Miniprotein binders against a2bj90. Designs and how they scored, part 66

Target 1, 235 residues: a2bj90
Amino acid sequence: MSRSARRKTSALNTVLRVVEVFASIQGEGPFTGTYSVFVRLAGCNLRCPFCDTRYAWSLEAGKPLGVEELVEEIARYEPSLVVITGGEPLLQRHPLNSLVEGLESLGLRVQLETNGILPAPARDEQLWRVYHVVSPKDVPVRVPGAKLHPSWVDYARATGRAWFKFLVANEQHVREVAEYVAKLGIPRSRVYIMPLTPEKLDMKELLELHSRIASLAVKWRLNFSPRLHLLVQLP
Key: E = the ipSAE of ESMFold2; O = the ipSAE of OpenDDE; V2 = 0.75 times the mean of E and O plus 0.25 times the DockQ between their complexes.

## First folded at step 7 (miniprotein)

Design A9 (at its last look DockQ between E and O 0.79; V2 from the best seeds 0.73)
Fold by ESMFold2, look of step 7:
Parts: C-alpha cells; sequence; structure tokens
Structure A9 (fold): chain B 235 residues (1-235), chain A 107 residues (1-107)
C-alpha cells in the first residue's frame, strides 16, 4: 500500500476511548503555563484514593473516537501543546501511537502524562519522540499495585524527554522522593514535587499547601510543580 | 521551624477526610486521616493526634465491617498504635494491637 493510503486506512480503523477534549493551560510540571489542548483517555490501572479524575477510571467512561477525527478536532484549537492524559493513557497504547503520528505530522508538540507502570516507549514507537511527565505512585504515596517500570529511567537518560513528578504532603515524603530518585539515578533537575491536593479546598488552604511544598522544594533543591489550574480556577 | 504550619496542614487533611467521610468515600477518608496523623505527630500536638486516631479507627472499623477489608483495618490499627506510643499512651496502643490480632483471625 502507498504511504498515503496506509496512513488513511490505519487512522480510519484506529479508535481511542476518550473521556474529554478541552482547551486550558498546562498547570503542572515543566510546561506549566502553556496553552494546551487536553485529551483525557479512559481506563486506569490504578485506583488512587486521592485521584481527582475518577470519572476516567473505567474504559466505559470513554466515547470511541477515530484517530483521524480526533487529530482534526485538536488541530482546530491551534494548541501550543497537546497533553495526553487520563486515566492511564498507555492502556490504549496502539491507537495512542497512531494519534501521536497524526499530531506530529501537523507539527504539534505532544506531552504524555503517565503513572509509569507500563514500559517507556520503544525506539520504534511514535511515542518515543514526545515529551513525558511520569508520576510514580509507589513512592511516597504508596498506592497499591503501583511500581515504576525501570525503563522510564533509561528512556529519560537516552532522550532527555522525561521528567518525574511526585505528589507529596510533608517533608518526610520529600525525603523519600529524594532517596528514591538518587537510588534510581534520576538527576534532581528532572524531578518535580507537587502538593497532594484534596478536592474542595478553599483558596486559603490551597495557597498554604502550595507555599509549604514550594518551601520544601527550595530546601531540598528540587523543582516545584504547582497545581496552577486550581489556583486560577481553570479546568 | 515553626510547627504551627504542621498543625495547619494536618487540619487541611483532617477536614478533607471529614468531607470524604460525609460522602461515604471511606477509603479516601482513611487515606487523608493517615496524612493528618503523620502531620499531627510532627507538630507535637497530642490532642490533635488523639482526635485523628479516634476518627481513623472509626473509619477503619467501617471498612472492615461493610467491605470485609480486614487488611486495611489491621494496618490502620497498627498505625494508630504506633502514634499512641509516640505520645505515651501505651495502654491504648496495646488495646489496638489486640484488636488488630482479632481481625487477623477473622481473615
Amino acid sequence: as target 1 above (235 residues)
Amino acid sequence: DDIRWLWRLAEIYYRAARRAEAKGDYEKALYYYQLALELALESQDPNLVQRVVEQLLRVAERIAEKKGDYETAIKAYTLAAEALLKVGDEERARELLKKARELEEKA
């Protein structure tokens, strides 16, 4: 089959289960503040008690969308960044690689958010070329069933396209993160700590939590990630 | 070094736990009570520690009773006992460990 026909046939028969597509700002991690389109994929391999996107846990929560249709919808927003999140996006790995191919063909910058349980991209995957923010849930928050796949550290070292973001509630958590990343050989320039933020905080509570975790980031010489979208009340 | 921020963060997670409990989300409530307990211990506020322990155990017993999740309840009793030892309540700590052993026999 010709290159053009192969692309069209693949996109027509490749479907993602999508919970929502919306424009906002990236509120977390190294791309904080960037005008973004978010694509939330259905399905998750964890049941974190603190999850604020529980509506994406089940694959049934997603509506089937063809990859080509989804690429066109995303492109209309003219995003500076496409953020693929979920649930856990890598549960839909094959059609996700097709989506990435389509977005890259339009020159769109892509960032994946993952809990890191499933392996990092292989060199022959379209996902190899995109940015990744990996949020392990085994340390310090100790979610049952969570374990960071070791390939993410190798991927980060080989490509420079991965960062690691950790939810923390106190200084002991930050110490655990520091020990964990040192053991794995992850340089602190690639590490973000972010406040573990319960739902329904008032603004005073939200600011206090941000302030304390940011102070710990400075103390421990780690990057701080806000939950900026919460502070500015965006989705 | 001001420990009053530890007290304030403990209250944030305590209130979040109470909100989750009110909605019947006992697993989220238990998780936030455990975070509040960790902060309360660091703050050296024994009244807050005792208050959080009471709520933590009530939710843990509900989870064991309603969902049969004895493993989670046993963990909560053990964590509470360790906290009580740190504030000098050895007698109650031993009582909680005895309750944890009883739950292990039901499992």
Scores: ipSAE 0.666, ipTM 0.844, lowest interface PAE 1.3, mean pLDDT 89
Fold by OpenDDE base, look of step 7:
Structure A9 (fold): chain B 235 residues (1-235), chain A 107 residues (1-107)
Amino acid sequence: as target 1 above (235 residues)
Amino acid sequence: DDIRWLWRLAEIYYRAARRAEAKGDYEKALYYYQLALELALESQDPNLVQRVVEQLLRVAERIAEKKGDYETAIKAYTLAAEALLKVGDEERARELLKKARELEEKA
């Protein structure tokens, strides 16, 4: 392999397609309320009808950023957590491992958000060390082409660094989630249900959805994830 | 109390579906009408079910006319028919299932 081919492969492993970088509060999942820098990566392997970040579906929607430059940019915010999200971050797995390495070298905690279609991290990946919030799109929302990769269940059992966040609209969805996680052997303590929120809800509608789904979470003995950023009008 | 909540939630998704439809996002519209329909059926309010079904049908017809997404139209007719069966409107359900089959033959 020529020196040129090695340089091209090394350069591909050090550049991410990034839609946006911003500071906010983590509004969802186990880290709700944490001051976070969000890194929204471009590209998604799904086309969820309810997606609020459709602008991130194309890889071309992101700008190419070097991993080193991105680490420096993130570090300037002094975050309590770095949240890597997007369309699907694991589409950029190689440079994402390099990003995680850089962030961890600074002592920054990292959380990945993924749809769980792609395989969980292997033990030799830097991604193995970070926190993961997996948002399956097969159950209950049945997005075409969505299927949770089994390795995420194994990763969750092996590391205790994964949680599963399910979008729900009604009690039937919560029942389906409860049955699904029982079948897969996912501990209920690692399961979050989150209200499926349409765009442009008013605050009353948003609170009504949160209240109903929170009550169902208690009834079904599942964790509740708010959409806190929407409730407090943050990004 | 629970029925009033189901009605309110159904209305939230119904309004969201109408907003999506107005933007020409029929996939999103259908998805939110489905959620509204599920909640309407759970509420056991036949009038709410019928109102959501009527919107599903309108969406299905508009999709079918555009000659592009027969699968989405078939899904809309099927969902509407299944809902009508649950509220005892078997005749109208059969008509919608017939429309769905006619679209399957064109797809």
Scores: ipSAE 0.763, ipTM 0.881, lowest interface PAE 0.7, mean pLDDT 92
ESMFold2 (binder alone), look of step 7: mean pLDDT 81; pTM 0.775

Design B1 (at its last look DockQ between E and O 0.73; V2 from the best seeds 0.00; counts 0 for: pTM E .789 < .8)
Fold by ESMFold2, look of step 7:
Structure B1 (fold): chain B 235 residues (1-235), chain A 84 residues (1-84)
Amino acid sequence: as target 1 above (235 residues)
Amino acid sequence: GDPEELIKRAEETIREAQELLKEVIERAKKLGDDDLQWLARLAEIYLRAAARAFQKGDLEKAEFYLKLALELIEEAKELLEKSE
């Protein structure tokens, strides 16, 4: 058997703490509109005031699920994309790599959502080969303790498999994002700005907010991310 | 500080933001500028989010959205001063 066919495993890689698994569409970022299965992992290293998924903050919110059973459950949905999200999925990094290995062995495409505080994947990790949407919370929204790990910029440059998505409310925020990504050397083609949407907006308010931020994206030559699932009322 | 003092200060800050927003709305209407009126509507969205968070006792969320509302109000005031 060739060296490229071998896979390595950790003794602790068989169980993930999972809050929920469900089918929907990916509503944000570069894969917007894709039929997806979402796997929400428990635990987060932030307490963002605007978080939509506070029920995933504690590791105790998740049920322990075997990775092999989880792969089988996901496969039954026949997804076009598997989105791994949370809390912060990289808090469960080792069994997460095992999940990615299982999903890729079935030819399933994987995207990770992360706040970028923990380091980017190393070359020998299964996570190295999947797509990542990194949502830094240090600029412009300034969540305490939310510093982007510098390895994510290196990873994005080396692989082309990472995009950076920023919540913004106004033009001052967009200016801060533009300055931040320029200093880090992140090309504009990898940057998304997304409207910061409070809960309980009606459709008119949602559209106005989307329209304002989309116009700023054009003005500043950045990509725009909708929150499409809110507009079409999907989870 | 004392939790009662923090709550009272948050209430006062929200009230002050509501007064500032009323002024911005009236000045934007007088000028007839669509962009300024839109900024005022966005500020209303975030100020309502702050008030809702405050009613639930979530002072950190309330402060976060209040700051955003004030930033939009300040942006509108700067544009009013240049246009008036």
Scores: ipSAE 0.651, ipTM 0.823, lowest interface PAE 1.3, mean pLDDT 89
Fold by OpenDDE base, look of step 7:
Structure B1 (fold): chain B 235 residues (1-235), chain A 84 residues (1-84)
Amino acid sequence: as target 1 above (235 residues)
Amino acid sequence: GDPEELIKRAEETIREAQELLKEVIERAKKLGDDDLQWLARLAEIYLRAAARAFQKGDLEKAEFYLKLALELIEEAKELLEKSE
């Protein structure tokens, strides 16, 4: 490979397509309540009908940002956590590893949000070191083309740095999650159920839905993920 | 099928679901079961989401939430039948 080809491949590994960068509170999963910088990456391999971030589905919806510039931008917020989300962040795996390396070099904690379709990080990836919240889209809500990659179960067992977050509407959905995680051998302590909230719920409906799903989480001995950002009206 | 026919069928299904939901709500109120009343309210939430999606021309989202609403209506009906 010519020196020019290596330089072009290195340059491609240093640019991310980014939709938005913002500071907020992590509203979901094991890091709920953490002051976080969110990096929403562009592009998704799914078209979930319930997606609230449809504007991130296209790679073209993101602006190209250099990894170094993005690290500097994130660092200015002094975050307690960097949350990498988007459509599907792992579509940009190569530059994402570079981003993680940069953030970790500053002592920043990183959490990835993923739909779990793409393979889990390998041991030689920088992504291996970070926290992952995997949101399967095959159970209980079945999105076409969604299938949890089995390597996420292995990664969770090997590292203890993965959690699984499932959208649920009712007790039947919670049962399906319980059966699914049991079948895969995912520890219940790593499983979160989260209310499936449509857009434009009033606060009363939103609170009642949270209460009902939280009660089901207790009943089924699963963790509950709020949508805290919706409850407190943050991004 | 003709997009217009698919739209019409979706509208009809939403209307039918609204009627079924009214019946379920009335029966659930008569029984005084809070869990049944909740299922009915949840079905209403999703049915409203379906209707809003439909009005916006988002048929995939409309179908998704309509299916959820119908599943909850059926769950509520089954529980009503066991309680009556």
Scores: ipSAE 0.821, ipTM 0.921, lowest interface PAE 0.6, mean pLDDT 93
ESMFold2 (binder alone), look of step 7: mean pLDDT 80; pTM 0.733

Design B2 (at its last look DockQ between E and O 0.93; V2 from the best seeds 0.79)
Fold by ESMFold2-Fast, scan of step 9:
Structure B2 (fold): chain B 235 residues (1-235), chain A 84 residues (1-84)
Amino acid sequence: as target 1 above (235 residues)
Amino acid sequence: GDPEELRKRAEETIREAQELLKEVIERAKKTGDEDLQWLARLAEIYLRAAARAFQKGDLEKAEYYLKLAQELIEEAKELLEKSE
């Protein structure tokens, strides 16, 4: 479709509320260490007590940007990975599918970070074709109102394009995660545990937390996600 | 339903947890058990996070980290009774 034709579509299909766009290293999950551009979308359907990005909770926190303009901005960074995060990106599902289409047309790899409350992509969505890191907030961190949508397990089995990343504090949390994923039929190879790091830890505390959770990952035969950006002092 | 009463209760609970944690840390150190010492250290980390959140007026974050700290203190105390 030409530029002129694209301008005729609904704003709901072509405009995203964007909080920030910046380059960094992906510090978490299966793509840890990858040079990435982060796109933080506005709006969230949770109010997690431990949330570090409360400035993104409201849709009004985001600047309206056209999909075409956003694709061009992202492309200027020449990233190895585009990380779409938020808030909860799936709250802007329709224009998000259009963004993904534009990014894939340029050969860019896309990873979505989601709390998994809203349904997984359907086969006719562009989102069906990209990578997803799902961070459930019902177990073990017990955020009120959070519940993983069951379609994410089916999506992971069907595509091999979803991983489940859990915040954990101690071994009891890891045990709860292991029981949760076994009950849902999520393969351990698709599961990451990540340390729950409160704000303003010193480097020794941050390293101690990482070391202890990594040791538990080995013990429980799960994958480990660091928070690498915190360790190397990047955004 | 008084917000000031809820705030005072939270502050008191944090203070009580801080006093209990001082005792647990001292006892854990005497055992020489590195895992037990780590549990006490982890409780200290989350309790400090709770206190900071409380100072900022973030009662939900304070309550969340306080509960984690209390659970870790209870776990450490149970292990101390077995080690001593």
Scores: ipSAE 0.486, ipTM 0.805, lowest interface PAE 2.2, mean pLDDT 86
Fold by OpenDDE base, look of step 7:
Structure B2 (fold): chain B 235 residues (1-235), chain A 84 residues (1-84)
Amino acid sequence: as target 1 above (235 residues)
Amino acid sequence: GDPEELRKRAEETIREAQELLKEVIERAKKTGDEDLQWLARLAEIYLRAAARAFQKGDLEKAEYYLKLAQELIEEAKELLEKSE
């Protein structure tokens, strides 16, 4: 490989397309309530009809940011957790590994949000070391083109650093999740169900929906993920 | 199909679902079953989301939430029929 090809590959591994960086509370999954910096990456391999972050679907919606600059920006917030989200962060896997390396070098904890379509991290990736919340879109919400990559189940078993968060509307959805996780051999302790919230719910409806899905989580012996940020009116 | 015909069919389907949901809500109120009443309210939430998506020209979102509302309406109807 020529020196020019190495420089081009090095440069491609150091730039992320970023939609937004902001501080808030992690509203979802196992880290709910954690003061977090959110890094929303651009580009998604899905077009979920219920997506609340459609503005992140295109890679062009993100600005190119250097990994070093982004690490410095994140560090200024003194986060208890860095949440890498977006459309699908793993579309930017190479520079994302560099970002994780930079963040971990500062002692920052990292959590990835992914739809689980792309393969789980390999052992030689920096991403292997971080926490992952996988949000399958095949069950129960049946988004076209969504299929959980089996390597996420293996990763979860090998590392204990993965959780699975499922969107649900009713008990039938919870049943489908329970059957799906049983079939895949995902431990119930790693499974979260979360309300499928449409946009512009009033607070009363939002609270009632949370209550009903939480009760189903208890009934079905699954973990419950709130949409805490919606309940407390944070980003 | 013609985009206008697809739009018209979606609008008709939303109206039909609204009428059916109205009937289900009124029947559910008579049972006093809070869980059944919740299913009816949940169907209403998603049906309103479908209608809003439709008004914004987001047909994919409209169809998705309409289907979900229809599934909940049918679940509520099945529960009503078992309670009668």
Scores: ipSAE 0.830, ipTM 0.926, lowest interface PAE 0.6, mean pLDDT 94
Fold by ESMFold2, look of step 7:
Formats: C-alpha cells, sequence, structure tokens
Structure B2 (fold): chain B 235 residues (1-235), chain A 84 residues (1-84)
C-alpha cells in the first residue's frame, strides 16, 4: 500500500459505539436552526435525573461502527453541521478524534456537545478545531459528580469555539448561573440559558416556558437557547 | 431507608404538594397578578413531572422535580401572604 493510503486507512480504521445517526435541525445553542446530522455516542459519566436520552447511558447501548463507514453514512445526508452528542462523547475520545479528522477532510463542519467533566481538547487534537457547546451540570441543576473542568474556560478564551449552556427553571436559577459564570470568568456573550422542559408538556406550556426564560435572558443580558426541535416537533 | 418506605413517603409528599398547590393556584387567581399566577403554573408543571416520573418508577427524577415544585409553591405562598 502507498504511504498515503496506509495513513488514510490507519486514521479511519477505529471503532465508535454509536446509538443512533439521524438528520434533524439543531434546536439548541449558538447553531440553532441549522440542518444537522446527529451522531449519538454511547456511554455517559453522569446519571442526570432530568436526562431525556437515558437510552445512551450505557456503552453497551451503542453498536460498534467503523469510523470510515460512519463518515460515509454522515456524508450522504449532506449536512450543514454534524452534531456529535451522546451520553458523553468524550468518553470515546480517541476514536472521536479520528471521526472528526474524517469529517473535516470532507469539509464538514462539526459541533460537539459535552457536560464538560472531561478536559477540553489539547492543541494537537482534531477536536481542538471544532465547535463545542458545554453544558455544566453542577449549576443550577447540581448533579452529583458533575464538576466543570477548568480547561474549558481556558479553551473558550483561547479559541472562541466554546459556549456554555445551562438548564434553568426560574429567575433564582438564572441568578445562580450568573454568579457561577462571573466567578469562573466566563463572559456573558458565551453563556446561554435554556428552559428546563419536562417530558409531555403541551404546546401552550412549552411556549410559556420559552417566553418566560427568554425574558429572563434579556433581563440578565444572557443569550437564550430554545429547544426549537420540541417546538417544531422534530427529533 | 427501606425502598418501599421511601416510595410511600414520596407518594404522600407528592399528594400533599398537589393539595397545597390547588389552594395556591386559587389564591393566585384571585390576585389577578400575572407573575404570581405564572409561578403557580410553573409549580404545577414540575409537580406533574414529578408525579409522572413516580408512576414510571423513576424515583430520582420524581424527587428532583418534586423539590423544584415545592420551592416554587413556597415562593408563591410567601408572595401571597405579602399581598394579602
Amino acid sequence: as target 1 above (235 residues)
Amino acid sequence: GDPEELRKRAEETIREAQELLKEVIERAKKTGDEDLQWLARLAEIYLRAAARAFQKGDLEKAEYYLKLAQELIEEAKELLEKSE
């Protein structure tokens, strides 16, 4: 095999445990509204009581897929954005870097969703160049064992490619978020608050929650994240 | 504690919160205060989520949403007492 072919084969011949791959609209955070392909990786280092993707908690929930085949599957959707989510995608960090390399070689833009417990990407990782939405679970929701790794703040400042998204129910929660991000030195321009939406809300309730949290975002000078996919009934 | 005893205690706490919330909703409606009425509705949303989670046997989710609902109910009660 040629030197180029051997390198290409080695970079793409790793395995990820994948729960699902599907097309939809990114409904949350800074890329809201973008036609996206979602790649849900198996495994999570948290057991959040409000989690709506509990089926991804166990690594055993994922099917092993080769990175090369996964890249080809994703590319067939012609996405404007590839969203890597999970569970916690950074539990599969090494093969995830290979996936990112493959996707970027095709010119596909990548965003990762993470709870921020594991460290931010190093400068020599493929993940260094992608976008990250970090959702800390130690404020205001206070999940045990959920502690934001401080490297995410450094990474956000160094690269401009990370944002911080917080689930909130009311103004007291927003106050807690504001205090938390101020203490950590996270600028308001990088902070999103998003409504904590339980399952089975009717549309009126969903709209009221969105309206109220959006008003608080304006009041507190923070960015607002909808859960747009819920409002438009997409996966 | 005993898992069965814990489940019975949670069920009773949910029922007590539901009864208190009925009173809070009615009192909030009488005030005509939109923000106070919203607070009561928000408590109702999370209390329903707690009850649903309890029925599915998800006691962690039930406890989480019950705590949120109770905090909102207490806030609403404090505001009602100030306005009355």
Scores: ipSAE 0.701, ipTM 0.866, lowest interface PAE 1.2, mean pLDDT 90
ESMFold2 (binder alone), look of step 7: mean pLDDT 83; pTM 0.788
ESMFold2, look of step 10: ipSAE 0.689; ipTM 0.856
ESMFold2 (binder alone), look of step 10: mean pLDDT 83; pTM 0.787
OpenDDE base, look of step 10: ipSAE 0.810; ipTM 0.918

Design B3 (at its last look DockQ between E and O 0.70; V2 from the best seeds 0.00; counts 0 for: pTM E .775 < .8)
Fold by ESMFold2, look of step 7:
Structure B3 (fold): chain B 235 residues (1-235), chain A 83 residues (1-83)
Amino acid sequence: as target 1 above (235 residues)
Amino acid sequence: GDPEELRKRAEELIREALELLKEVIERAKKLGDEDLQWLARLAEIYLRAAERALRKGDYEKAIYYLELAIELIEEAKELLEKS
């Protein structure tokens, strides 16, 4: 087998623990509105009180799927974007790099969602070449143990393929985000604020939260992220 | 944490938040202050979220949203004192 074919075969012989695979739209961050396939990986290194995907916290919640099988499943959807999420996907870093290799070989665009506690990709990882939306949980929402790894700022500068997205509930939170990103040297163009959205809001409440946080984004000259899938009632 | 301790704290925080919110809502309405009205509205949204979480027995989530609601109410009280 050629070097390329051998690498492809090796990548497809590894296993990921997967909670769910589904088609929807990307509702958050810079790729909002894109027809996407979501791959939710099991396991998380946080226990956020506001988490609405608690069913993905345990590694045991995922079923083992071979990377080759997963690539084939994803490809059948013909996605415009593959969103790798979880839990925390970087807890399964080795097989995740194998999945990325398989998806990239088919020309599929990949985006990772991460809480940023584990280090950013190294230059020799397949993950180096994909897009990342990093959602720190230490500020303003103050989840214990959620410190952003500093390599993410270096990665964003080196590649231009990372953005930082923060849950906020009010203007004090936005002020805290502004101070935080300034201290870390993260440019405003890479920063999104997004409404902290409790489950089961009615449409009026949902629009009110979006309206208030969007106006704060304008006031503070930060990018705004909706939670579009909630507005249009998609998963 | 201890589920019984968390439940009792959530109930205490709800009572505290309700008392504070009553004061803020009345003052914000009488003043017609847009910023105060937003603080009161956001506090109401998160307080309702806390109530839903409490009904489901999710005390960690309930306390989180209740403390957030209290922060919004205290901010409004501070603004009322400065106006």
Scores: ipSAE 0.713, ipTM 0.854, lowest interface PAE 1.0, mean pLDDT 90
Fold by OpenDDE base, look of step 7:
Structure B3 (fold): chain B 235 residues (1-235), chain A 83 residues (1-83)
Amino acid sequence: as target 1 above (235 residues)
Amino acid sequence: GDPEELRKRAEELIREALELLKEVIERAKKLGDEDLQWLARLAEIYLRAAERALRKGDYEKAIYYLELAIELIEEAKELLEKS
């Protein structure tokens, strides 16, 4: 490989397509309540009908941003956590590893949000070291083309740095989640159920839905994820 | 699929959901069952989401929320048959 080809490949590994960067509270999963900087990456390998971030589905919806510039931007917020989200962050796996390296060099904690379709991090990736919240879309919500990659179960067992967050509407969905995680050998302590909230719920409906799904979480001995940001009206 | 076929399917599912929901609401009110009343309200939430999607021409989203509303109504019917 010529010196020019190596420089082009290195440059491609240092640019992310970013939709938005903002500070808020992590509203979901094991880090709920954490002051976080959210980095929403562009591009998704799914087209979930219930997706609230459809504007991130296209890679072209993101602006090209250098990893170094993005690290500096994130660091200015003094976050307790950096949340990498978007469409599907792992579509930008190479520059994402560089981003993680930069953030970890500053002592920043990183959490990835992924749909779990793409393979889990390998041991030689910087992504191996971070926290992952995997949101399968095959169960119970059955999004076409969604299938959890088996390596996420292995990663969860090997590292203890993965959790699985499932969207649910009713007890039947919770049952399907319980059966699915049992079949895959995912520990229940790593499983979160979260309300499937449509857009423009009023606060009363939102609270009642949270209450009902939380009660099902207790009944089924699963963790509950709120959508805390919706409850407290933050981004 | 064809947008027109998706629109027709969404309109059919709306009619079905509304008919089934009406029956469940009437029966749930007679029984005074709060869980049945909740399932009916939840179905109404998803039905309203479907109607919003339909008005925006997002037929895939409309169909998805209609199918979810119907699933909740069917759950409520199963509970009514066991009561």
Scores: ipSAE 0.779, ipTM 0.911, lowest interface PAE 0.7, mean pLDDT 93
ESMFold2 (binder alone), look of step 7: mean pLDDT 79; pTM 0.729

Design B4 (at its last look DockQ between E and O 0.82; V2 from the best seeds 0.76)
Fold by ESMFold2, look of step 7:
Structure B4 (fold): chain B 235 residues (1-235), chain A 84 residues (1-84)
Amino acid sequence: as target 1 above (235 residues)
Amino acid sequence: GDPEELIKRAEETIREAQELLKEVIERAKKLGDEDLQWLARLARIYLRAAERAFQKGDLEKAEYYLDLALELIEEAKELLEKSE
């Protein structure tokens, strides 16, 4: 087969299990405020009690979409950022690398959200070139079975393309984060603390929670991540 | 464990936490201590989240937020004892 025909066959045989695709604003972490297309992949290797996207836990929740089809769908939104999230996107690592290749070929900027249990990208993966926001769930929120793979720290140091975002509810949690990142050698400039935000809070509750955690971020000299999309009532 | 026993324990614990929080809020208001009042409001946020999760039958989420609320209530009580 010609190179063109083989590429078409490969694209047709490479699929992702996708729960939803939608446009919104990135509300969290270093790219807060950016017009984004979110791609929520099915499957997760954790069952966090506080998860607000439980509908993405099972791989069966995702519909199979061809990578080429998905790239075309994403491109039609003309996003400033493509956010790949889930569940845990790295459970679909192989077709995810194919998606990233397609998005890169169109010059689209990509950010991955991961719980960091699976290893960081290798140098020969397309995922090596994208941005990553890593949200460990072992500290301080103590989700069973969660443990940050140490390769994420090495990856962040080597590439400058990873940040670490921690859910916190109080000052004790922030202290635990500070100790954790110090032990791992993660510089404060790459660390975000974000309010552990239950579903369906009213605006007063949202502001109070944001205000306290932001004050703690200043006190502990860490970056603060809002949940901006919640404050402005976007998905 | 036993789902019926877990539900009964969760209901009882939520009720106990509501009463403790009510007391903490009243004592914090009398003192006028802003940090203490802030802890009480934070505890209320997570206790309400636990109540909503329990209402929906999500016992794991309810237990998680309830434990967090209780930790905040206990912190507030310790501060009240020191300042009263």
Scores: ipSAE 0.679, ipTM 0.850, lowest interface PAE 1.2, mean pLDDT 90
Fold by OpenDDE base, look of step 7:
Structure B4 (fold): chain B 235 residues (1-235), chain A 84 residues (1-84)
Amino acid sequence: as target 1 above (235 residues)
Amino acid sequence: GDPEELIKRAEETIREAQELLKEVIERAKKLGDEDLQWLARLARIYLRAAERAFQKGDLEKAEYYLDLALELIEEAKELLEKSE
C-alpha cells in the first residue's frame, strides 16, 4: 500500500461529521445532573417516528470537523462529562475512536449514547474504555429495523460500563421491558425506563407523566431516567 | 395507496379516536377512578401528538402516536367495562 493510501486512510479516521456541539446538563440515564458537553454526530441507521433530532439523520447534515480541533473545542468548556450522541454515533466508529483517545488523554470522561444496533466496542477499541448508554428501539417502541446487538449484553457484563435505557408510556411497556431484559440476561441494576415524551408537552402533563413512570420504576424494581433537561428547560 | 386517500383515512381515524376518548373521559370521571382518568389523560397526550404531526404532514409520526393513543383508549375501555 502506497504512502498516499495510508495518509488517506489516516485522514478518514480523523474527521467526524458533526451537527452541533453545546454545553448543558445531562438530563438522562446514570449521569443525570452532570455538566456535560454534547457532541451530536450526523447520520442514523434508524428513522424513529418519535425522534426529536431528525435533522441529524443525514450524514450531510453534519459539518466535517477534525478530531484534534473538536477535542480542543470540547476542552474549552471544562466539562465534567463528554456526551457523544447524534443520530447513531457508531456509524462514525473509526474517527470516534480517535476522538475518544484525544478526550481521554486530557482526563475527560466520555459517555456514548447509542441505539445498540451496531456491535459493542471490542477490547482493542478506545471506545471499550468509555461509558455507554444503550437505547434499544425494538422494545417496547418497536421501531422497524431495530434489533439490539447481543454483544452489548456481553460488554455490559464484562466491563460494567453499559446501561440500557428504554422508552415507556405505560405499565404494559414496563412489563415488556422487564420480560425482555430477563430473557437477554441484562441485570436490572443496569436498566433504566424513561418516559416516552412527545414534543411540546405542557409542564403539568410532563410532570405527571414523569411521576407515573417513576412510580412504575419503583414497582418493577427498575431505575428511572428523567428527561431532566425538559423539566428544567435546558437544551 | 393514493397519498390523499391515506391523509383522509388518517384524519378520519383521528376524529374517531377523539370521540372515543371523549366518551372514555366522561365515563372515567363518573366512576371517580384516578388510574382510569390518568389513562385517559395519557391517551389524550399522544392523540394531541398525532394531531400535531398530522397537521405538519408527518404521517409516520401521526400514525405512530395515533396507534399508541388507540391502544390506551382500548385499555381504558376494557377497564371501564370491568368496573361498570
Scores: ipSAE 0.799, ipTM 0.914, lowest interface PAE 0.6, mean pLDDT 93
ESMFold2 (binder alone), look of step 7: mean pLDDT 80; pTM 0.745

